# Designs tried in a protein design chat: VH-VL binders against q8ixk2r445to577. Part 2

Target 1, 133 residues: q8ixk2r445to577
Amino acid sequence: FFGMLQNKGLTDYCFDYNPPDENQIVGHQVILYLCHGMGQNQFFEYTSQKEIRYNTHQPEGCIAVEAGMDTLIMHLCEETAPENQKFILQEDGSLFHEQSKKCVQAARKESSDSFVPLLRDCTNSDHQKWFFK

## First folded at step 1 (VH-VL)

Design za10
Fold by OpenDDE, look of step 4:
Formats: sequence, C-alpha cells, structure tokens
Structure za10 (fold): chain C 133 residues (1-133), chain A 120 residues (1-120), chain B 107 residues (1-107)
Amino acid sequence: as target 1 above (133 residues)
Amino acid sequence: QVQLVQSGAEVKKPGASVKVSCKASGYTFTSYAMHWVRQAPGQGLEWMGYINPYSGNTKYNEKFKGKATMTSDTSASTAYMELSSLRSDDTAVYYCARLGYSKSDYFDLWGQGTTVTVSS
Amino acid sequence: DIVMTQSPSTLSASVGDRVTITCRASQSISSWLAWYQQKPGKAPKLLISKASSLESGVPSRFSGSGSGTEFTLTISSLQPDDFATYFCQQYNSYPYTFGQGTKLEIK
C-alpha cells in the first residue's frame, strides 16, 4: 500500500511529514494535515516488513515509536525493520503498533490548532482507522 | 465575519434536480471540509457527506450515494450540493456545515439552511 | 450505523429548573459526542464537544458528561433563552449520526 495515509474519523486528514532540513529527514514528529494530494510530504508506503516508509528521500525514513513515547517519529529505515518500527495495518483500518500494543489515533494537539497521530489504547473509533488513497 | 450563506428556497417537481450553494466567507475556504446535513420537517438531523475543497475528495453517506453530488469552487469559496431524481421524501432543509479543523472535528459553523420542497 | 437515542423526546420545564437530557449510543463512541441547540427556523448551534468541553461563548449553566454509550446534557438553571430543541451527535464513526432530538418547552 502507498499514497496518502488518511484518517477515517478526523475528516480527510493525512499523515504529513515535512522535515526542516531536506538533508536530514530523521528525528522529527509526524503530524496530521488536511489531505491535499500535492507534493511529497504526504506520500507513505506500507511495506512487507510492516514499516510505514517515507520514501521520497534517500536515505529512506521509517516511522518509529521511541521507548516511553506516544508520538510517531521519523527514523532511518534499516535492512531489518526494528521492533519499534513495526505496524500492522488491519483490514478494519486500525493501525496497530506491535511493540507498544497500542493503536495509532488521530488526535488534536493540546493547546494548538494542529493534529498528530498518537499511540492510544485500541478502540473502535474511526479516529483510529486509516486507509491509503 | 465568519459565515456560511446558502442559496434560497427551492420548489421542485418529482424527478427534477436541484443544486444548493453554500458560500463561505471570513476564513480560508480550502482549509476546512464542508459537510452537508439535512433535516426533514419535524425530524432530526441526517449527515449526508462532505467535500474537501482543497483536494476535491468527497465522502458520502451510503444512503445518499447516487442522490447527492457534492462539488466546490475554490475561486468562489462556494460549496455545492446537487440532488437528483427528487422525490417527496427529499423535502427538507439542507444545511452546509464547516468541520472546524482548527478547533474541533465537529460542526462549529452552519449555513442558514436551504428549504427544498418536492411536490407534484 | 451507530444509533443515537435521546431521552426524553419532549421535556417541559420552568425557568430556574435543573434539566437533564440523555443520549445513548448503540455502541461505544468513546467521548466523540457533541451537543447542539436548535431554535425554530435556525441552524443548530454547537454547545459542547468531546462530551464535556463547553464551546466558547456558551453559558456555564450548560454542561456535558459521559463516555462510552451514555451521555448527558445538563442545564443547571434553565433560562428563557434555553427553550429549544437539543441534539446529540456522534463523530466516533462514519456515518455521523444524530439523536432524534429533545424539545425543551416551557411548562
């Protein structure tokens, strides 16, 4: 699967990554932004290694969850996907993080006008449902 | 002033079509999804679907697929909803409603509504 | 689809009364519940979001509570301006669905 990774509940918001430095794409948080289908900031790939890959740049970045965190951060992809980069995109649209055993939920960033994907306990909410388009 | 202004009341015969407009002002039109909700006389509210004015993406309530077509004109900051093959049970007030991305993912701004009456 | 059921359908009360409206969801919607006020000939007005978050400009006499499948809207001391129809709405899942409404009328 590849393309825009859209949230079902938060109306037409997509994974979005825009690193400040194009030459250093890792270390920043993945956010949610209104799906626009333009540019490369919203293009992701779900791989056979269960990675969510940001492959518009070289080296390629993979979304990871750092220990003790609930945010999605861009790391470099590895030949063998590390455990903290493994996600299961279920048939029902839920995006499950294997290591934390939590689901990715679209959430409003507190005290801001921004939205971000966060790890939360898995529910039946459409805010935890995702699909590629 | 932030507001949505809809087109005027419509009276149509069964089988006809009608196109309702919703003009946005006071905010960036393309930054918010525009939803449509109808309300039959004396009844509750029914979600019909939405359009993303920026991407053009749409999502429809299954109930209204084939009945409603949502479009937008960014140059006019206007959303449109066309109803086809009108029947008497399409008689309702139709609202456009903004999904307030900056504040919430619910309807924080509504048009004044457009009454569509279908009668023979 | 998630069915939202409000109770009561009609409520008669007097100014100064404490009134409570209930909204029940056919399945859990977490806290993704909004309350609207609608007066005749007007569009709905947002009162509360996320079950309990009061919208800016809404009087503090309005409050919301609940999670999962049971939610309540409470008006602590009813004012003349509060007589209207109230709707709950879930935005946990598409399609978004509304309660059938509660008409709050003067006794």
Scores: ipSAE 0.021, ipTM 0.699, lowest interface PAE 4.1, mean pLDDT 91

Design za12
Fold by OpenDDE, look of step 4:
Structure za12 (fold): chain C 133 residues (1-133), chain A 120 residues (1-120), chain B 107 residues (1-107)
Amino acid sequence: as target 1 above (133 residues)
Amino acid sequence: QVQLVQSGAEVKKPGASVKVSCKASGYTFTSYAMHWVRQAPGQGLEWMGYINPYSGNTKYNEKFKGKATMTSDTSASTAYMELSSLRSDDTAVYYCARAYYSRGDYFQHWGQGTTVTVSS
Amino acid sequence: DIVMTQSPSTLSASVGDRVTITCRASQSISSWLAWYQQKPGKAPKLLISKASSLESGVPSRFSGSGSGTEFTLTISSLQPDDFATYFCQQYNSYPYTFGQGTKLEIK
């Protein structure tokens, strides 16, 4: 699967990554923004290795969750996907992070104006449902 | 620089329709939702809804469903707001507005406003 | 819908005065509150976001505070250019709503 990763509950919002430096794409947080498909900032790929890749730049980035965190941060992809970069996009639209055993939820980040995907306990909320558009 | 230029003032009779335009420049038109806000004379501001020019998706304030129709023309970088079945209480200044990128829906950029007057 | 109530509706003050206007939300909006300045015949101008974050280019005499349901906009020393109408806006939830406005006029 590839394209814009859109949230069901937070209608018309998609995964968005816009690093300050296109040559240094890692270390920043993935956010949510209205789906616009421009600038290649909203194009992701779900791979057979259970990665969510940001593959519009080289080297390719993969979304990771750092220890103790609930935010999605861009790391470099590795030949063998590390545990903290493994997600399961299920048929029901839930996006499950294997290592944390939590689901990705669209939410407003605390003390931030931005909408962001956050790890939360898995529920049946549409805010935890995602699909590629 | 971001600019939103709206069409000129309109005077309509009750029951008529009016279509206000908002031409955007200085940024990628399809990358941002275009919001509409109205302001009745001497009154506060009312959020009417937004359109995503890329997807065509719209979100309306329930108050304006059936009253307002938001559309866009990406080739012209222009958003449109059509008001139907105009009544006297539709008299207001109508603004298009763009939100700050990824910072929630507060509005840094506004059109100059379009006055719509409904009078018999 | 979340109702935003500003107080006072009209305020008369003099240059140099400390001015405070309030905005009350009918329910908690956390810190998702913006303040705008509007002059006659002009579109609103964004002053503050997230209740207290001053926008670039806005004079430091403007400040915002509050969270939950009570918010304030303060002008520490009123300048002639500050006489205008001020609006608050919540963007906590749809539909977004504005206060009815506070007209700040010269005494």
Scores: ipSAE 0.144, ipTM 0.741, lowest interface PAE 2.8, mean pLDDT 92

Design za6
Fold by OpenDDE, look of step 4:
Order: C-alpha cells, then structure tokens, then sequence
Structure za6 (fold): chain C 133 residues (1-133), chain A 120 residues (1-120), chain B 107 residues (1-107)
C-alpha cells in the first residue's frame, strides 16, 4: 500500500512529514494535516517489512517510536526493520505498533502545534482507523 | 508573497443568491484549506467552514449548512462561496482566509473581504 | 459550540497605558487560542497564536497568556497604532469560534 495515509475519524486528515531540511529527514515528528496530493510530504508506503516509509529521498525514512514515547518519529530505514519501526495495518483499518502493543490514533497534544498520530490503547474508535488513498 | 483577492461588493434582494470568489496566489493552492469567515455589521467574526481544494472536501459550521456552498477551481486557484436564499441578516462582510500549515488552524492570510448587502 | 466571551466590549485608554483584554471560553480549549487585531475596513491581522506565541513582526509590547478557559491579551504600553478592535479565536474544536471583540479606543 502506498499514497496518502488518511484517518477515518479525523476526516480528510493524512500523515504529513515536512522536515526542515530535505537532505536531513530524520529526527522530526510525523503530524497530521489536511490531505493534499502536492509534494512528497504526504506520500508514504507500507512495506512487506511492516514499515511505514517516507518515500522522498535516499536514504529512505521509516516511522519509528522511540522508547518511552507515544509520538511517531522519522528514522532511517534499515536493511532489517527494527522492532520499533514495525506496524501492522489491520483489515479493519487499525494501525498497530507491535513493540508497544498500542494503536496509532489521530489526536492532539498540548505540546504540539498540530494534530498528530499518537500511540494509544487500542479501541474501536474511527480515530484509530487508517487507509491509504 | 501570499495574496487572497476577493470579488467585489454585492447588493442582492431577499431570496436571491450570490457567489463570492477568492483568488489565491503566491502559494500552492491545493496544499492549504481555504476558510470562510463572516462579519455582520458591527459584529464579531463567524467561522463558516472550509474547503480542501485538493480533495474538494468541505466542512461547514452547522449554522451555515444549507446557506453556504463552498467550491473551488484548482485551475484558477480560486475558492468560491455561494450563499442561497439570502435574507437581510446575511448582510455582512465575507472573508476568505488560509490557515497555516501543520495544523495551525488560525489564519495568517486573509482576503480583503466582500461586502454582501441584502435589502428589499 | 464553544462560546468565547471577551471583556470588556469597549475599552478607552491613553497612549502609554497598560491594557489588558480578557477572553473566556465556555469550556477548556487548552492553549488553542489566537488573537487578532482588526482596523476599520480591513481584515483581521494575526497577533498571537497558541495563547502566548507572538507572531513575526508583531511588536513586543503585545503579549498573550492563559490556558484552559481564561486568556488575556496585554499591551504593555499602548501606542497610537494599537487603537483597533481585538478578537480572540479558539481552534480547539469545530466549529471554530471568535469572541465578540473588544474595541480599544482613545480616551
């Protein structure tokens, strides 16, 4: 699966990544913004290694969850996907992070300027449902 | 530089319709939501809704559902808002406004406003 | 809907005065509040976002504070250019709502 990764509950919002430097793509948080097809900021790929890749430049970036965190941060993809970069996109649309045993939810944190995907306990909320568009 | 230029003032009779335009320039039109905000004479501001020019998806303030219809033409980088079944209390200045990137849902760039006057 | 109530509706002050405008939300909006300045016949101008973040180009005499349900906009030393109407806006939840405005006029 590839393209815009859109949230069901937070209608018309997609994963968005816009690093300050396109040549240094790691270390920043993935956010949510209204879905648009322009640029590469919203183009992601779900791979057979269970990675969510940011398809822009080489080396490619992969979404990771750092220890003790609930945010999605861009790391470099590795030859073998590390555990903190593995997600399961379920048939019901839930996006499950294997290591944390939590689901990705469209949410908002006071410390953030944007809606963001956050790890939360898995529920049946549409805010935890995602699909590629 | 980002600019939003709206169509000119309108004078309409009750029951009529009016369509206001907002031409955007200086940025990628489809990358940002275009919002509409109303201001009645001497009154505050009312958020009416927004359109995502890329998808065409809209979100309306419930107060204006059935009253306002938001559309866009990406080839013209122009957003439109049509008001139907106009009443005297629809008299106001109507603004288009772009929100900021990264989920900053406040408005940095505004059109100059379009005055719509409804009178018999 | 979240109701934003500004006070006072009208404020008369002199150049050099310290001015404070209050915005109260009917429910918590965290820090998702913006302040605008509007002059007659013009569109609103963004001054402050996230309750206290001063926008680029805005004079440092403007400041914002507050969280939850009560917010304030302060002008430390009023200048002639500051006489205008000010609005708060919450963007915590839809529909986004504005305060009714505070008209700051010269005494």
Amino acid sequence: as target 1 above (133 residues)
Amino acid sequence: QVQLVQSGAEVKKPGASVKVSCKASGYTFTSYAMHWVRQAPGQGLEWMGYINPYSGNTKYNEKFKGKATMTSDTSASTAYMELSSLRSDDTAVYYCARDLYKGSYYFDYWGQGTTVTVSS
Amino acid sequence: DIVMTQSPSTLSASVGDRVTITCRASQSISSWLAWYQQKPGKAPKLLISKASSLESGVPSRFSGSGSGTEFTLTISSLQPDDFATYFCQQYNSYPYTFGQGTKLEIK
Scores: ipSAE 0.400, ipTM 0.807, lowest interface PAE 1.6, mean pLDDT 92

Design za9
Fold by OpenDDE, look of step 4:
Structure za9 (fold): chain C 133 residues (1-133), chain A 122 residues (1-122), chain B 107 residues (1-107)
Amino acid sequence: as target 1 above (133 residues)
Amino acid sequence: QVQLVQSGAEVKKPGASVKVSCKASGYTFTSYAMHWVRQAPGQGLEWMGYINPYSGNTKYNEKFKGKATMTSDTSASTAYMELSSLRSDDTAVYYCAKEYRGSGYYYGMDVWGQGTTVTVSS
Amino acid sequence: DIVMTQSPSTLSASVGDRVTITCRASQSISSWLAWYQQKPGKAPKLLISKASSLESGVPSRFSGSGSGTEFTLTISSLQPDDFATYFCQQYNSYPYTFGQGTKLEIK
């Protein structure tokens, strides 16, 4: 799967990544913004290694969850996907992070400047449902 | 530079409809939401809703559901606001406003159209 | 809906004065507050976003502060060009809502 990764509950919002420096794309938080499909900010790929790959830059970035964190941070992709970069996109649309046993939820984090995907306990909320478009 | 240019003033009878246009330039039209805000004479500002020009999806203030219809034409980089069943209390200046994404994170309205006066009178 | 209440509704001041306008939210809006300046017959102009972030081109005499439910816009030394109506706006929750405005007029 590839394209815009859109949330069901937070209608019309998609994964968005806009690093300040195009030459240093890692280390920043993935956010949510209105789906617009333009530029390089909203193109992601779900790979066979269960990565969510930011496939617009070289080297390629992969979404990771750092220890003790609930935010999604861009790391470099690796030959073999590390455990903290593995997600399961379920048929029901839930996006499950294997290592944390949490689900990705669309939310507004007060400490953030925008809507963000956050790890939360898995529920049946549409805010935890995602699909590629 | 980013600019929003709205259509001219309208004078309508009660029960009529009016469609205001907002032509955008200086930025990628489909990359930002376009908001609509009205201001009755001598009054404050009232948020009506926004449209995502890329998807066409809209978010309305409940107050204006059934009253306002937002659309857009990406080929013309133009947003539209149609008001139906006009009443005297619909008399106001209507603004389009581009959503602001400061450093890719902030939300607000950084560029506004010049406004379109809609007058509803018998 | 979140109600935004500005105070005062009208403020008379002189050039050189320090002016403070307050905006109160009926519930917490974190820092998702913007300040606008509007002159007669013109569209609002964004001055400050995220409660305290000064927009490009806005004079440094303007500043914003606050979080949660109480916010202030301050003009450190009022200039002739500053006489206008000012609005706060929350974008924490839909529907977005504005304060009723503060008209800053010359004394």
Scores: ipSAE 0.376, ipTM 0.816, lowest interface PAE 1.4, mean pLDDT 92

Design zc8
Fold by OpenDDE, look of step 4:
Structure zc8 (fold): chain C 133 residues (1-133), chain A 120 residues (1-120), chain B 107 residues (1-107)
Amino acid sequence: as target 1 above (133 residues)
Amino acid sequence: QVQLVQSGAEVKKPGASVKVSCKASGYTFTKYAMHWVRQAPGQGLEWMGYINPGSGRTKYNEKFKGKATMTSDTSASTAYMELSSLRSDDTAVYYCARDHGYSYDTFDYWGQGTTVTVSS
Amino acid sequence: DIVMTQSPSTLSASVGDRVTITCRASQGISSYLAWYQQKPGKAPKLLISAASTLQSGVPSRFSGSGSGTEFTLTISSLQPDDFATYFCQQLNSYPRTFGQGTKLEIK
């Protein structure tokens, strides 16, 4: 699967990544922004290694969750996907992070008018449902 | 380029009020929260609160509730902080700082600071 | 409130030195830690986010490490431009809080 990764509950919002330096794409948060399909900020790929790749740049980035964190962060992809980069996009649309045993949920940031994908306890909420568009 | 430009230095008497402005440019003003931080002379940094210009939602440090009032004017891309009932220990440099949405809500851009001096 | 404690409060060093500044949090803040550099009469400048992510334009001699309650900022080879006050900040919870600062001065 590839393209825009869109949330079901938070209508018209997609995964979005815009590193301040295109030559250094890692270390920043993935956010949610209105799906626009323009540029490269919203193009992601779900791989057979259970990675969510940001492959519009080289080297390729993979979404990871650092220990104790609930945010999605861009790391470099590795030949063998590390445990903190493994997600299961389930049939019901839930995006499950294997290591944390939590689901990715669209959430509003407290300190901004923006939204972010956060790890939360898995529920049947549409805010935890995702699909590629 | 992102820029935050604050209003000039203020000298006030105790009991007076002052309103500091922070004009933002180079980005979508309503998308990022604006924080306010003060620094007393020779002291460290103290977070006062933030405002989300898009929604008008504010969050204050309990220490500054009743002291500081944060507002914004989206048409002017300007954030304001008013300090009331000024006293000598309100003397400080006051900074506005943008909340970085992509970098763990760090304060990535700062105004140049506004010196507020309160003296009788 | 989360209390951030930096050590040392003042550090004297020479150009070329390797220096390390420590920041401790009164409770676990995961990697929600930022480092700022401030020079006299200037606003703080963001150096590192998420404990270890170097900001664009910041020299590679700067690095951050740590998680949980203990964090370090390291300058591998001190340059004249690096003499300043450094602050850590926790971004884990509100109110946001800063360390008291570490003044890095020339020996």
Scores: ipSAE 0.344, ipTM 0.820, lowest interface PAE 1.6, mean pLDDT 93

Design zd9
Fold by OpenDDE, second read of step 2:
Structure zd9 (fold): chain C 133 residues (1-133), chain A 120 residues (1-120), chain B 107 residues (1-107)
Amino acid sequence: as target 1 above (133 residues)
Amino acid sequence: QVQLVQSGAEVKKPGASVKVSCKASGYTFTDYAMHWVRQAPGQGLEWMGYINPYTGKTKYNEKFKGKATMTSDTSASTAYMELSSLRSDDTAVYYCTRSYYKGSTPFDYWGQGTTVTVSS
Amino acid sequence: DIVMTQSPSTLSASVGDRVTITCKASQSVSTYVAWYQQKPGKAPKLLISDASNRATGVPSRFSGSGSGTEFTLTISSLQPDDFATYFCQQYHTYPLTFGQGTKLEIK
């Protein structure tokens, strides 16, 4: 699967990554932004290694969850996907992070008008449902 | 399992202050924001604000800034809301209720409510 | 502030009836909408979250639908226990806001 990764509940919002330096694409947080399909910021790929790749730049980035965190951070992809980069996109649309045993949920930042994907306990919420478009 | 137990009814005179408590149990207190919702007699529900017990940060409805002060004691798993300069129109049932602290989520558990009556 | 407008304010119905309550948001709130049931002297009870997700333990006769600015709560066949006041809520944008409520009473 590839393209825009869109949330079902938070209508018209997609995974978005826009690093400040295009030559250094790792270390920043993945956010949610209105789906526009323009540019390279919203193109992701779900791979057979269960990675969510940001592959519009070289080297390729893969979404990871750092220890003790609930945010999605861009790391470099590795030949063998590390455990903190493995996600299961299930048939029901849930995006499950294997290591934390939590699901990716569209959420508002605290006291902010911005939205981000966060790890949360898995529910049947549409805010935890994702699809490629 | 999850329970929010609030302090008892209060009767106050105008100009006085009152502090309502909300003791949480059955879950990790610092994992959820504690919100306060007001309901005047025969009226609807009004969101007053919330506190993040983990960080201590608060967010208030502008309507209640200066009126309500929200605090928490993590060691006691208890949230507090103080109302100052009470007026008759502050007469209401006050509820504590929880949600996730990151991202606005619905209120899944509620306290039983605390009736605050302000009368001369 | 986002205004949630419920309709009707009062609804009289009989056991077994199908009833629908509507909530309209003054601006889009996506699906960040919840419905609560409140009985006299009791705290609100969460019925529906995310516009259409039944909370744990909520009977199947309760259903929610909608996105954007228009939302509905439907009770397919009213039971005696369902007569209460219902509130919609948006949790999309601060300040969080509720509808004014719909009192469902016995005809």
Scores: ipSAE 0.379, ipTM 0.839, lowest interface PAE 1.5, mean pLDDT 94

## First folded at step 4 (VH-VL)

Design b62
Fold by ESMFold2, look of step 4:
Structure b62 (fold): chain C 133 residues (1-133), chain A 120 residues (1-120), chain B 107 residues (1-107)
Amino acid sequence: as target 1 above (133 residues)
Amino acid sequence: EVTLKESGPALVKPTQTLTLTCTFSGFSLSTYGMGVGWIRQPPGKALEWLANIYWNDDKYYNPSLKNRLTISKDTSKNQVVLTMTNMDPVDTATYYCARLRYGDYYFDYWGQGTMVTVSS
Amino acid sequence: DIQMTQSPSSLSASVGDRVTITCRASQDISNYLAWYQQKPGKAPKLLIYDASTLQSGVPSRFSGSGSGTDYTLTISSLQPEDFATYYCQQYYSWPYTFGGGTKVEIK
């Protein structure tokens, strides 16, 4: 349920959230960064409401995808999880976004050293496989 | 059905500027994440990536050719244009345009290609 | 730039044979690898992406495997229409680069 959310195919990369202002944690994109477990940027909780929750800062954030978009953005968590914040972590490791019917994939930003999670049509690619701890 | 087709001159002289147009159908560059790239293949040699352009007008060029290449698009016409300056006989190749999606830097649909010969 | 080395440069095989083509990257590319088939006078056709994921409409006799720096395209039972040159391409880092190709000749 809680820890670093790692990618199978892009070895040693984890979900990472580093908002530019610690007092304004919403509206920024989740990235992928080398797993290190330092500074609380890489710790997320997968909740019973199917949220991926960033809870190392207050107020707590929940990962969302806006309609028609493919990027993972931090929103405020709500008492009842909105549909765009629900992800199903399946037994095969795929991370399924129920509203869009798409899976989370590790991809490089073009002409950059940075990787990001993006929504794509679901495949068996190891770039679409994720696990905690 | 996705199709792409290259058009432009078959023969250019050294130092001239090559302009190639990719006309496509079955997808649009108004679609989030969609892109078109250019790849060339000299006769009997390997493929070489040239440039990509995306729905948001972001552009990326092969660094070895960056100062010679310009890519642009007209989304309403379903066209992408590649311009390559200062052509040389070593630039003789078949030029392809192909579709990709941002994040997935492989090309799932290709045009038939157009042969460009650079000679005096 | 990441250099992609294919082997063999060419091979000759009979219909029904199992064919294996190797692609070696100059550094770890973390399965960001595609395979293309190109027939004489035609454009390349995407076969496999993400090292092992088969493109829609591609026959299941094609498969991809490998990790790190070493990747393999396998044709489990060669068919007459498989006479072609095969290319790998990495898209781990910019600029994207292709292997030199492997020509498969049917005899």
Scores: ipSAE 0.641, ipTM 0.884, lowest interface PAE 1.7, mean pLDDT 91
Fold by OpenDDE, look of step 6:
Structure b62 (fold): chain C 133 residues (1-133), chain A 120 residues (1-120), chain B 107 residues (1-107)
Amino acid sequence: as target 1 above (133 residues)
Amino acid sequence: EVTLKESGPALVKPTQTLTLTCTFSGFSLSTYGMGVGWIRQPPGKALEWLANIYWNDDKYYNPSLKNRLTISKDTSKNQVVLTMTNMDPVDTATYYCARLRYGDYYFDYWGQGTMVTVSS
Amino acid sequence: DIQMTQSPSSLSASVGDRVTITCRASQDISNYLAWYQQKPGKAPKLLIYDASTLQSGVPSRFSGSGSGTDYTLTISSLQPEDFATYYCQQYYSWPYTFGGGTKVEIK
């Protein structure tokens, strides 16, 4: 699966990554933004290694969850996907993080204009449902 | 078990400053994402959000009352303090503190509330 | 600010009745909607969040539905302990706002 990763509950919002330096793509938080498909900021790939790749840049980035955190941070992809980069996109649309045993949820920041994917206990919330478009 | 309890004066005079303390247990504001908010409810009326504070000391206020509100925390004491200046009889209400989490701005645990009456 | 309008303001029902409460937002809140139950002299209790997710420990007779601007809390079979005032709350936009409440009274 590849393309825009869109949330069901938070309508018209997609995974978005815009590193401040195109040559230094790791270390920043993945956010949610209105789905526009412009540029390379909203193109992701779910791989057979259970990675969510940001593969519009070299080296390729893979979404990871750092220890003790609930945010999605861009790391470098590795030949063998580390445990903190493994996700299961389930048939029901839930995006499950294997290591934390939590689901990715579209959450808002205090600002009404800002949303982010966060790890939360898995529920039936539409905010935890995702699909590629 | 998560618990919260509000404490402060039951009676405040007009123009005075209200200081309320929320003492909680079962969670910590040193935990990433954790927050505590204040909500008030005038007698027989609806709920009104006042302010939030989070583990990282981020603070948010109801814009309609922002200039009157100050929220702070003492993580070591598991306490959150709300001050509200220039109290008016219209501010008479039950004041609640409640737990919330960053990104999940609903309140899953509430204190019992403390009634504050503003009267001369 | 987003205004939350609940309807009805009050209703009378009997044990066993199906009760429906509506909350309408002044704009799309994308399911960032919670429902609370409040009994007299008590603090609100979270029932549902994200419009339809049941809070742990809440009886299954409570359910939430809706999308966009219109949301509904349903009690499939009203129990004696369900007589209370119910509030919706949006957390899509700052500041968070509550509905005016719906009092469910004994018929």
Scores: ipSAE 0.713, ipTM 0.915, lowest interface PAE 0.8, mean pLDDT 95

